# Designs tried in a protein design chat: miniprotein binders against tRNA-splicing endonuclease (endA). Part 5

Target 1, 353 residues: tRNA-splicing endonuclease (endA), of Methanosarcina mazei (q8pzi1)
Amino acid sequence: MNLLKTQLKGDRVLAGKEAVAELYKTGYFGRPKDDGLELSLVEAAYLQSRGKLDIELEGKLLGFRAFFEQASLRQQNFELKYIVYKDLKERGYYVQPSAADFRVYPRGSHPGKSAAKIFVHVLSERQPLSVKLLQESVASAENVHKQFILAVVDEESDLTFYEIKSASPKGEMPEPFPAVKADATFLEDRVIAWDAEASGALYSRGFYGKMLDPERLQLSLVESLYLFSRGVIVVRDRKGKIFSFDEFVEKASEIEGSFLRKYSAYKALRDSGHVVKTGFKFGTHFRVYRKVESIEKIPHSEYLVNVIPEDYEFRLPVMSGAVRLANSVRKRMLFAVEKGEEVEYLDIGRVKM

## First folded at step 20 (miniprotein; from j50 with F36Y)

Design j54
Fold by OpenDDE base, last read:
Structure j54 (fold): chain B 353 residues (1-353), chain A 81 residues (1-81)
Amino acid sequence: as target 1 above (353 residues)
Amino acid sequence: SPEIEEEIRKLLKEIEDLAKRAKELGDPMAARLVRYLAMIIKEFLERLMYTGDEFLLELAKQFIKRLEQRVKRLEQRAEEG
C-alpha cells in the first residue's frame, strides 16, 4: 500500500485528494476540506502507527516519535487523547474528533449511517474536574441525545470510563413524616425527642433517627431541622428555651461546617419522597431509599449521595473511590450539587466500553 | 380559621419581601443565610396553613421578626461599607 504524503500544519495534518478516497470513504478518518483531507493530530498519529501516512514538516519526513513529540507540543493532552483514541479504535468503534474530544459511534455504525451516540472527554487522573464544566458538558450531550463518557487515564496509562448523567431521583414514600408533634432538646451534637408515641411514629413510619430507648428518639441535625421546619418537633435548648431557626442553623453550622448545604440536599430528597439516612459507613453524606415499608425490613439503598458546592472540583481518585464503593454495594453514586437553595444531581457510574 | 389563614398569608408576604431584600445584600454568605432562613420559615408557614397551630404561629412571628432584624443590620452594614 502506498504511503499517503501528508503535511503537518499547525494542529492538523493535511492530506491530498487521494486520502479522501483511501481514508475518509473507507475508514471515516478526517474531514474533507477543499480538495483534500484534514486529519486531527490523533488520527494522523494513529494512521502513521498503522503505516498509512508519511508526515512532513517543513520538507522533513517525521518518524512516529518526531511526529508524536510535535503533536504533544501543539495540542494539550495529546498523548492522553491518543491513548483513548487508540483504545476505542481497537475496541471496534468509529471515532471522530469533536469539541468534547471525541464523538463515538455505536459498534457496527459509522459516520453517514447514524449519528454519533457518545461524547468522550479525556482527562488524566491528576487533573481537577470542575463540577460546573461537567454539568454543562452533560447537559450539552443530553440536549443532543448523546451519552457523556469521561475517559480517565491513570499514571500507568490504564483507562477507566465513567458515564455521567443528569438525575432527578423520585421516591415513593406517600408522606414524608407522620402527623405527630413532639418536644425535643438540642444537646451537644444531637436532638432527642421525648414523646414516646411521636418518637415511635417518627421512627417506625417516618424512618427518622434511632431510638435511644422505647420512649426516646435520637435525631440528626438535618432530620431535626427538617422536622422542626414542618412543625413536627419543637426544638429546645438544655435550659428549655425554644430555638429560633436562625439559632438552630447557627449552632448546627458550628458543629457541621457544611450544614446548610447538607440540609438542602436532605430536604430535597425527603420532599421528593425518599427515605434518607446517613451514609457515614459508605463515606458519603447520605444513603437514600426510594421506598421503605418497615423499619424491620429496610431494603438496600439505591443511592449514595454526596453533597458538593456549585464551584466544586473533583479529585478523580476520590471520585473513582466513591463510585467504586457505591458499585461494590450495588448502589449508584449521586452527587447533589448545591445551586442556590436547590440541588441538581449527577449520576456517575463506571462503564465498560 | 380564616383569621389564622389571613395572618399566615401576611407573614408569607413578609418572608417573600425579606428574601428579595437578601438579594441586595453585599455579603454573599450573609445573603445566603438569610435566603435559607426565609425558605425554612416559608415552609413552616405553609405547614401552618394545614395545622392551624396557634402556638407555632406565634413562634413563626418571632422567627420572622428576628430575620427582619438580621436583614436590617446587614443592610446597614452594607451601606456603611
Scores: ipSAE 0.713, ipTM 0.924, lowest interface PAE 0.6, mean pLDDT 92
Fold by OpenDDE base, look of step 21:
Structure j54 (fold): chain B 353 residues (1-353), chain A 81 residues (1-81)
Amino acid sequence: as target 1 above (353 residues)
Amino acid sequence: SPEIEEEIRKLLKEIEDLAKRAKELGDPMAARLVRYLAMIIKEFLERLMYTGDEFLLELAKQFIKRLEQRVKRLEQRAEEG
């Protein structure tokens, strides 16, 4: 097979008119430009490794090593992008380089037959991932009806793929709380409601807290503020003085440093018709249920939720650990991103490509 | 009671005004706390529109007054700094 002669120029490899017929029309490599074909560095490296290209720089023929070294100098994360590109190609995907690293076509499809349905962004496990940038990337993909896939390359060059999507979880609970009223006391780290009828209703119909005994309900700090803000409980101190909301939030924030953020997510989930319980056993803020029929028949929770600030940076190993844990117990991992006093959700799931 | 509803509407407006004033505060953490408190009080007032609980309405007035005092103190500090 005659090797196609090409030239490295900047961050592209330029091929002649013959390459359009041989590489683009048959393999959908590169982009036609002028009378020739423009290849990305990763496409060129892949084609070179398969013995299809000769690549010259300033009249000198570059071997695979020399080209790979030059490409690495010219493009940030080239080696990682190449690893991912090669893997996707070997899995039988048509892949086109793009501003989002790669556009990927469904198996059995190619350019001109259908639109690319997947954007793949490539990261090293060592790189921080800005939540803000992630949300923008996901939104951009969704706006054009594409899936966003994060390809994470570890230190051993193993690949893990994550689908990241916006979520608007909706529960099916008919009411967030029963129409009852109770006095409650803020003790050291918990609130206790004292009225037996109201406590029983909050527990059995509202699925709040845990009964201390048949008459008294223990509430978490976030449950307590939620119920207090709705006039369901009146929270007093140990001396019988009613808490103001500022005094409550201040005391709760001393106990839990991220109390307000945790509360915003709790509120949003309850207001959207969910039952919300602690996720402590799963290393998360919350476990969330779409519907609970009775306290005796609590289903498996569908979601685990971690609450993060708007300016949060993911450590990919930590994110990976959380997603793996959720998946191992047949749950989805949701990240609730605090935006002002509200939350937006990211659903992160491991996918097989 | 129509009178209670009108009073609650007035208080809701006061809370909205306090939440707007919080955006002009120079301390982001203090401003965040004020906005959260304004949201909580708003929810409390919105619930009172359905219950008409006069005792809770008096508590709401006290909570708003405390928040107003907090905002005033923060505004004064921002002017002095």
Scores: ipSAE 0.751, ipTM 0.934, lowest interface PAE 0.6, mean pLDDT 92
Fold by ESMFold2, fold request of step 22:
Structure j54 (fold): chain B 353 residues (1-353), chain A 81 residues (1-81)
Amino acid sequence: as target 1 above (353 residues)
Amino acid sequence: SPEIEEEIRKLLKEIEDLAKRAKELGDPMAARLVRYLAMIIKEFLERLMYTGDEFLLELAKQFIKRLEQRVKRLEQRAEEG
């Protein structure tokens, strides 16, 4: 088996008829084109590094260095894509380069057996990740029943893989709040419900707030607006005047950054049957319980949730830290993306390839 | 009661109209606030359909009046350029 001669042209490497039998039919490298084989730049670099082919440019043989430099000039993120391609191939995956970076077959499968089940997108840890584009990519993959994986290449070329999915979390709480009514006061920076029986019910059955004493309940601002918006509490200012919703939102927004955005996620989670509490202990906006049966036996929360604007751009080290922390405490990390007055969720978790 | 339900339906239509008017403002931040407030008031009204609480219904009318005044001020600002 002599080395296959190939030609670098544009952002592709072209091989003759012999390559179809030797590379495509046996290893599913490249794509048959005309009577020959068309290789992506990462495939060509990989095969060259393993002594399977020679690459010429305008009649001149390119060594690995010269080819790698040419490929980097011809394709954005080439070196990152090569690092990921090589790693996946060495792990035993069949990998097909595509417009969406890579299509990858699960272990035990290959192109002749089934369709690819995994889309992999490659990014440097230093590059921003647009939430809008991420949502579009995840939706596209899910629309055709494929898994979406983000491959992040760090500054030392180590790889971390994240599975990213849309989510529709559902809780199991039988009711959003008990059938009670209470008067509450928005003091300087917090809300207190005064009625002892209503406060007890909100705390013990609705899992709202914290009792200040046996009779009074302190509520967070998002809890207060949720209950106020449903007529469960009436919120007064310190002079006894009932707040309007615009006055409440204005005061709450002065105290709590991103108040309405956080409220949209709080509302959506409560409406879908969850118990929602501050995630401050975990560095997130919320910790979320699928079900709480009694105040005396509170389970571990299932989710940590951060709420982000529609035009958010992840800084990958920050995303990585949040996902790692959630995993270390055995919780799922959800990002609630504000979409109008509602939210859409992304479930982001580290995976092993 | 049927009378309260009919009144709430009329108020819900009014809130929907106010939210639509806010969407046409050239100030996305002001429009966003109005849409959130409209959503909150709508939830309040829909809950009243079940309870029929006349005290809360009077509050709802006050909240809607305040939102209408806000939308009118924003529309005047946009027209004055």
Scores: ipSAE 0.789, ipTM 0.942, lowest interface PAE 0.9, mean pLDDT 91
Fold by ESMFold2, look of step 21:
Structure j54 (fold): chain B 353 residues (1-353), chain A 81 residues (1-81)
Amino acid sequence: as target 1 above (353 residues)
Amino acid sequence: SPEIEEEIRKLLKEIEDLAKRAKELGDPMAARLVRYLAMIIKEFLERLMYTGDEFLLELAKQFIKRLEQRVKRLEQRAEEG
């Protein structure tokens, strides 16, 4: 048969003028260049598999296996990218390969009708994902008003898609804490506020801690530092000495791993109008409420939050598990990324393409 | 009290200076701790501006002195290599 003849050159496949009319004008494959058509390796493999072209290297015709092996040598993660490209094409998307993997057009659109609206990045489930690089990629996509999607290819070549967005959660609590002052003691591994009136106010109006009895309030370490740092409580050790902040932080850090990082997120969430409680029963650092009106009628929390360092690398199976659990209880999964003494949030959720 | 508010403003300037000096420390973990402590003390002082509590003001002075001593020791270590 007389198929379009093409040439493998470097990490591209070059086709003549006839390919512009047959492939670009009809299906938006490749990029017109120098009176011909330049195809990416994944586009060429896809079209070859569909019987649309022949590929030569140095005058020799390459079958699909030979071309696929050549492409794998010339482009990192080629087979993963091919799997994702083929899947998106079969779902009916127009897909434009790029250095940042794929630019994808919304259903019912194509190049020349609208701009690409979706950036898709491809990873194996075995590859680590740098949070710093992820934040940069998400910010880049959002700066040009595009959706960022991570396509994860598992060991059986099944695909899972995640949408990743920056977030700025804001709560609706009108009063950050009651106007009270109380004495508290840092016992072995928790803090107790003693005054009945102040404890009651902190619990019932501020939604801090848990009443141990009608007079006494148990506080978590992050709750204690937050209230202490605002002069709402004064914290003493078991010998009656008032803690300095450095002493409190040192003791709390011996008890609770990553205490300061966890505190940075606690503080940020409380300061932005939320009620923040432990997320232990969900396997997360926090469960977070946008608004709580009374202790007797606690709504469902809106977010689960994990706090991670700026240099964190996701292991994708772990990320997948956290996202799935949040979805199963109808909450959004946020990752609070420590940035100096502040945090920045990523909202990660599974999406169906 | 205007006198207490002016004293707190002076202390806030001291904390801002300590936070600036912490960025120049050569021990990243120690510098991180100092920056967190400076943030916490700054918020304590800012809240105290609102309340004017003299007992807490004396505590703030103690906390700042402790932090200053820590920063000075770290700066001496950085100068020695």
Scores: ipSAE 0.773, ipTM 0.937, lowest interface PAE 0.8, mean pLDDT 90

Design j54
Fold by OpenDDE base, fold request of step 22:
Structure j54 (fold): chain B 353 residues (1-353), chain A 81 residues (1-81)
Amino acid sequence: as target 1 above (353 residues)
Amino acid sequence: SPEIEEEIRKLLKEIEDLAKRAKELGDPMAARLVRYLAMIIKEFLERLMYTGDEFLLELAKQFIKRLEQRVKRLEQRAEEG
């Protein structure tokens, strides 16, 4: 089979009219442009490695090495994109270049048979991932009814794929709290409610806190502020003075870093009908339940939640660790992104491609 | 009590005004705190509409006054800086 003659020009490889028939119509490589075919650098490198292309630059034939080096100079993260492209192709996907790096067709589908269902963005594990940019990319994919997949390339060039989705979790709890009132005292790092009836109701029906004894309920700082803000508890200091909300928030913020951010997510989850408990044992802010029937029959939590600021940058190893941990205990990892006084959620899950 | 409801509605407007003023504060962290406090007090007042708890209503008034004083101090600092 004669190799197709092509030319490296800028960040593309240009092929003749024959390439449209041989590469595009059969393999769906490149994009028809003018009377020829325009290949991306990754497509060209792949096809060259398969013995399909001769690639020239300024009249000189480039071997695979020389072309790869030139492509790396011309396109940021070319080597990573090539690794991912090659892997996806070897897995039997049709892959086309896109603004998100790649658009991927489901197995057994190709361009013209169905729409691409997956956008794949390529990133090195060493690169920071802006939450803002991630949310924008996910929203853009979802707006066109595509999945957003992050392909992470590690130092050994192994691939891990993550599906990232927007989430709007809804709970099924009928009421966020029982209609009770209790006095409570802010101690060192927690609040104690003293009324036995109210404490029992908050624990058994509201699923707040942990009973210290049959009469007294221990509340976390976020639980306490939530209940205080709803008039369910009145929080006092150890001298019996009632806290103002500013005094409470200030003291709580001294004890817990980013208290208000944690509180915003806690509030949003409770207001959306969830039961929210500490995720400390899972290295997360919260473990979240859609529904709890009784304190004796607490189900496995469905979600782990980490709360992050709007300007957060993911360290991919940390993100990977959190997702892996959640998945190992059959949970989804949600990232609650603070947006003013509200929260938006990202669902990040490992996927097999 | 209709009187209690009217008072709560007045306080809700005061909180809304304080929350608006917080957007113009020069210190982002201080502004954030004011907005959160305004939100918390709003929720507290909204619950009071259902309970009519006079004791909690008096607390709400105190909390609003404290927040107003905080906003005034922050506005003064923003003008002096």
Scores: ipSAE 0.722, ipTM 0.926, lowest interface PAE 0.6, mean pLDDT 92
Fold by ESMFold2, fold request of step 22:
Structure j54 (fold): chain B 353 residues (1-353), chain A 81 residues (1-81)
Amino acid sequence: as target 1 above (353 residues)
Amino acid sequence: SPEIEEEIRKLLKEIEDLAKRAKELGDPMAARLVRYLAMIIKEFLERLMYTGDEFLLELAKQFIKRLEQRVKRLEQRAEEG
């Protein structure tokens, strides 16, 4: 009679009708049902820890330890979910547990006032994160106009929150390349364009490559294929024979791992109006500029980009490191996910809840 | 010229047909390579529709012939087991 008596059944905790008034109407815990209130395991653990209810299993009262152990056996990642739930509640959010982990209401709102605007998914830093499943989850949230947040719990139970969004980056370069033509040679492991006027224009207006001297331009392999595919350069081998595209791709792939996947992102970024350069200095595939007006005054690049296959699995410490590095140099971290011969982008950044 | 444009349209259709045949290959990695090459050649041809460069048009015919031969060899291998 003093505390609400509840029953652990399956992966839920069942309370009587009186719990609707005491828990749901006052704090929006649980989900009202015909004969009472249904609580998730994390809600029940939270309320038990605050002295709001007792939990029985098969007629036996469970203390917090016994209940917590039972909940852990009944729900994958229960401990992680509890840590995140408790943290969000303490920050002042109304949080509704669901099959997709948590639906979170904006500050100043609750289930009776508006719809939840945030989906939160919970992972340990030790768990892999499938890019395919991540893209599906982000798309599902965006289709209903909701923010997607990943809550990562580290081994000391500290929380880091990431906002993950689809992106369609657009640059402001007026043209993908100047109207020039150049003859080029694929030497042992690099490509040189020989025509002085064309090389100068490619460098100073298109921001391709690096001048070896006032007349000659060295191009990266992705830059070379892009310009070759557009008829801007013709690429010859060291004996003067013109490469076919299959021969170029085969040689480039022997020199540079994941060449075609990297090229798909390079092409997409250039086609959408960007200047794209190596990101080696930042440990990424590319650094990307929205606009460059002059070789004499190069702005800071806006994005760092890594290109990943469709079946990629993130290791969260690696993802965290990349996102932190991008933030430390005031850039956005984009992951270009290979989809056939095209790419789709994920923008991943840290957020404060 | 209208003649060059018509020839390029024919070549674009040939590339589309080769890409379709590549989707039927039993070797996903080989099929992926063919699809990438088809995309690259398609871009080359689409630029030629804009410029009309006859030297590059002759190169495009060579590139398409090489791709066709590659697809035929892959199809023959799939039929032989």
Scores: ipSAE 0.797, ipTM 0.944, lowest interface PAE 0.8, mean pLDDT 91
Fold by ESMFold2, fold request of step 22:
Structure j54 (fold): chain B 353 residues (1-353), chain A 81 residues (1-81)
Amino acid sequence: as target 1 above (353 residues)
Amino acid sequence: SPEIEEEIRKLLKEIEDLAKRAKELGDPMAARLVRYLAMIIKEFLERLMYTGDEFLLELAKQFIKRLEQRVKRLEQRAEEG
C-alpha cells in the first residue's frame, strides 16, 4: 500500500511535499508550508479514517485509536471538533480548520475559488458560553462580512447549528404613545390609570396595559415607568403623593426582579417603534410586535426577547429551549444584552447546514 | 416659551454633569442606579422641551434635586471610606 507518511508534531500532522498535490490541490486539506503540507489534527483523523495516510509518532505507527487519544491530549475539544468537521464534510462543504475553529465555504465554492463565508465555532452542550465572548466573535465575523454559526454537540454527539447575528430591531408604530395625560396610582404591586379617555387611548392606540373595566387601565411596572418618564402619566402613592423616579424604581425593584435591566430593553424596544407586551406565556420577558393597527386585530408578535446582563453565561440547554420554543411559534429569539443603560441584541436561531 | 426652553437646557446640562460624577463613585451598584436615574430624568426633560408643560417642569426640578442629593451622599461616602 502506497499511503502518505506523516508525522505527529505538537498539535499538527506534517506531511511531505507530495501531499500538496495529493491532498491540498485536490481536496484543499491542510496548509502548504516550505517543508510540505501541514494538517490540523481533525483533518489528519478524517484522512486516516478514510485510508489516505499513515501517522507516526516517535517511530511508532499510530492506529486510529492511538492517534485519536493523542489528538485529544493535544487539542481542547478535539473530539467535538472532529464530529463537526466530519459532519460538515459529509454534507458537501469545504471546511478549513483555523486557530479558532472552522472557516466554511458556501456550497458550490472552495478555497481556490472564493473566500469562506461562514465561521463555525464548536461547543459541547455542557460548556458555558460567555455572552461577552460571543458578542466579540459575532462582531469579528460581521466586520469581515461572514456568517457566524455555533455548532453544539450534545451528549449523544448529535449536532445542532445556531446562527448568531447582531440585530437592530425596528418597529413601524408611528408614535410611541398617544397625546394624552393621566394620573395613576401605584397600589400594592401594580399601577392603575384612572382617567377613562386617557386609559382608552393608551390601551386602544398605544397598546399599553389591560383595561380593568371600561374606564380604568392596569399598567405593568415597565409600562408605567416608560409613560411616567415621558410625562404621559404622573404616578402617585396610595396617599396621593407623587412618586419621584428614584422612589418608583425602588418600589418596583422590590416587587420585580431585574427591574431596571428589563426596563432598559422595554424602553429600547418601544423607542424603536415596537409594541412590547409580557412574554410570560412563552417563558420570556417580552413578546414584541413590529406593528399593531388595532386592538381588535392584533397580529402575531415578531420576536420573543429575554434580557440578560453583560456578564451572562449561557447554559446551552436553556438557550436551546428558548430558541426551540420561539421557532415552534414562528418567532425570532432575541437576547437583549444590558450595556450600561442601553441594550445590544443577539438574534439566535437554528439553521440547517 | 423661550424661557422654559432655556431652563430645560440648563437642567439637561445639570443632569449630564451628575451622570459624569457617577463615574467616580466607588460603589458600582450605586453608580449604576445613578446612571439609570439620570437617563430617566433626561428623557423626562427632553419630552418637556417638546411639550412645554410647566407642572412637569416643576416636578423635573424636584427630581433633579433628589438625584443631586443622592450623588452628594455617595460622594461623601467615597471620601470617608
Scores: ipSAE 0.791, ipTM 0.943, lowest interface PAE 0.8, mean pLDDT 91
Fold by OpenDDE base, fold request of step 22:
Structure j54 (fold): chain B 353 residues (1-353), chain A 81 residues (1-81)
Amino acid sequence: as target 1 above (353 residues)
Amino acid sequence: SPEIEEEIRKLLKEIEDLAKRAKELGDPMAARLVRYLAMIIKEFLERLMYTGDEFLLELAKQFIKRLEQRVKRLEQRAEEG
């Protein structure tokens, strides 16, 4: 079989008119341009490895090694993109280069049969991932009814795929808190409510805190501010002076460096009808329940939630660890991104391709 | 009472004005804190519309006054710096 003659030019490989019939119409490689076919570097490398192309640079024939080295010099993350492209092709997907690195067709589909439904972005595990850029990419994919998949390449060139979605979690709790009032004291790192009836109601019907004893309720700082902001508790210092909200937030922020961000997410989750508890045992800020019927029958939490700032950069190993842990206990990992005084959610789940 | 509701509406407007003033603060962290406090006080006032609790209304007034003083101090620092 005569190899197709092609030329490396810039960050593309140019093929003649014959390549349109042989590569594009049959294999859906490249893009028709002028009287020929334009291949991406990853497509060209793949086709070369399959014995389909001769690639020339300035009249010199490049072997696979020489082409691969040239491609790496011409395109950032070429080797990573090639690894992912090759893996997806070997899995039986049709893949085309796009602005998001790749657009992928569902298995058993191809260009012209159906639209590509998946965008795949490629990253090294060593690269930081801006949450802002991630949200923009996810939103762009969702706006065109496509899935966004992150392909992470580790140091051993193993691949892990994550589907990332926008989320708007909704709870089913009818009331966020019972109609009670209690006096409470801010101690060292916790708030204690002293009224037995109100404490019992907050615990058993509101699912707040932990009972210290049969009469007294221990509240977290975020629970306390939430209940205080709703007039359910009045928070005092150890000398009996009522806290202002500024004094409370300042003291809480000294204890918890990201208190306000954590509170923003806590509030949003409670206001959206969830029960929210600490996720400490899961290495997360919160474990979240859509519905709790009784304190004696607390279900498995549906979500783990980490709260992150708007300018957050994911460390992919840390993200991967969190997602893995959540998935291992059949929970979804949500990242609550602080947006001013509100939160937006990303659902990150590991997927098999 | 209608009187309590009118007072709460007045306080809600004051909080909104403080939150707007926070946007003009030169320190982003200070501005963030003021906006969060304004939000918390707003929610507190909104709850008071349903309860009519006079004791909590008095607390709300005190909290707003403290926030106003904070904003004023921050504005002065921004003018001096």
Scores: ipSAE 0.723, ipTM 0.926, lowest interface PAE 0.6, mean pLDDT 92

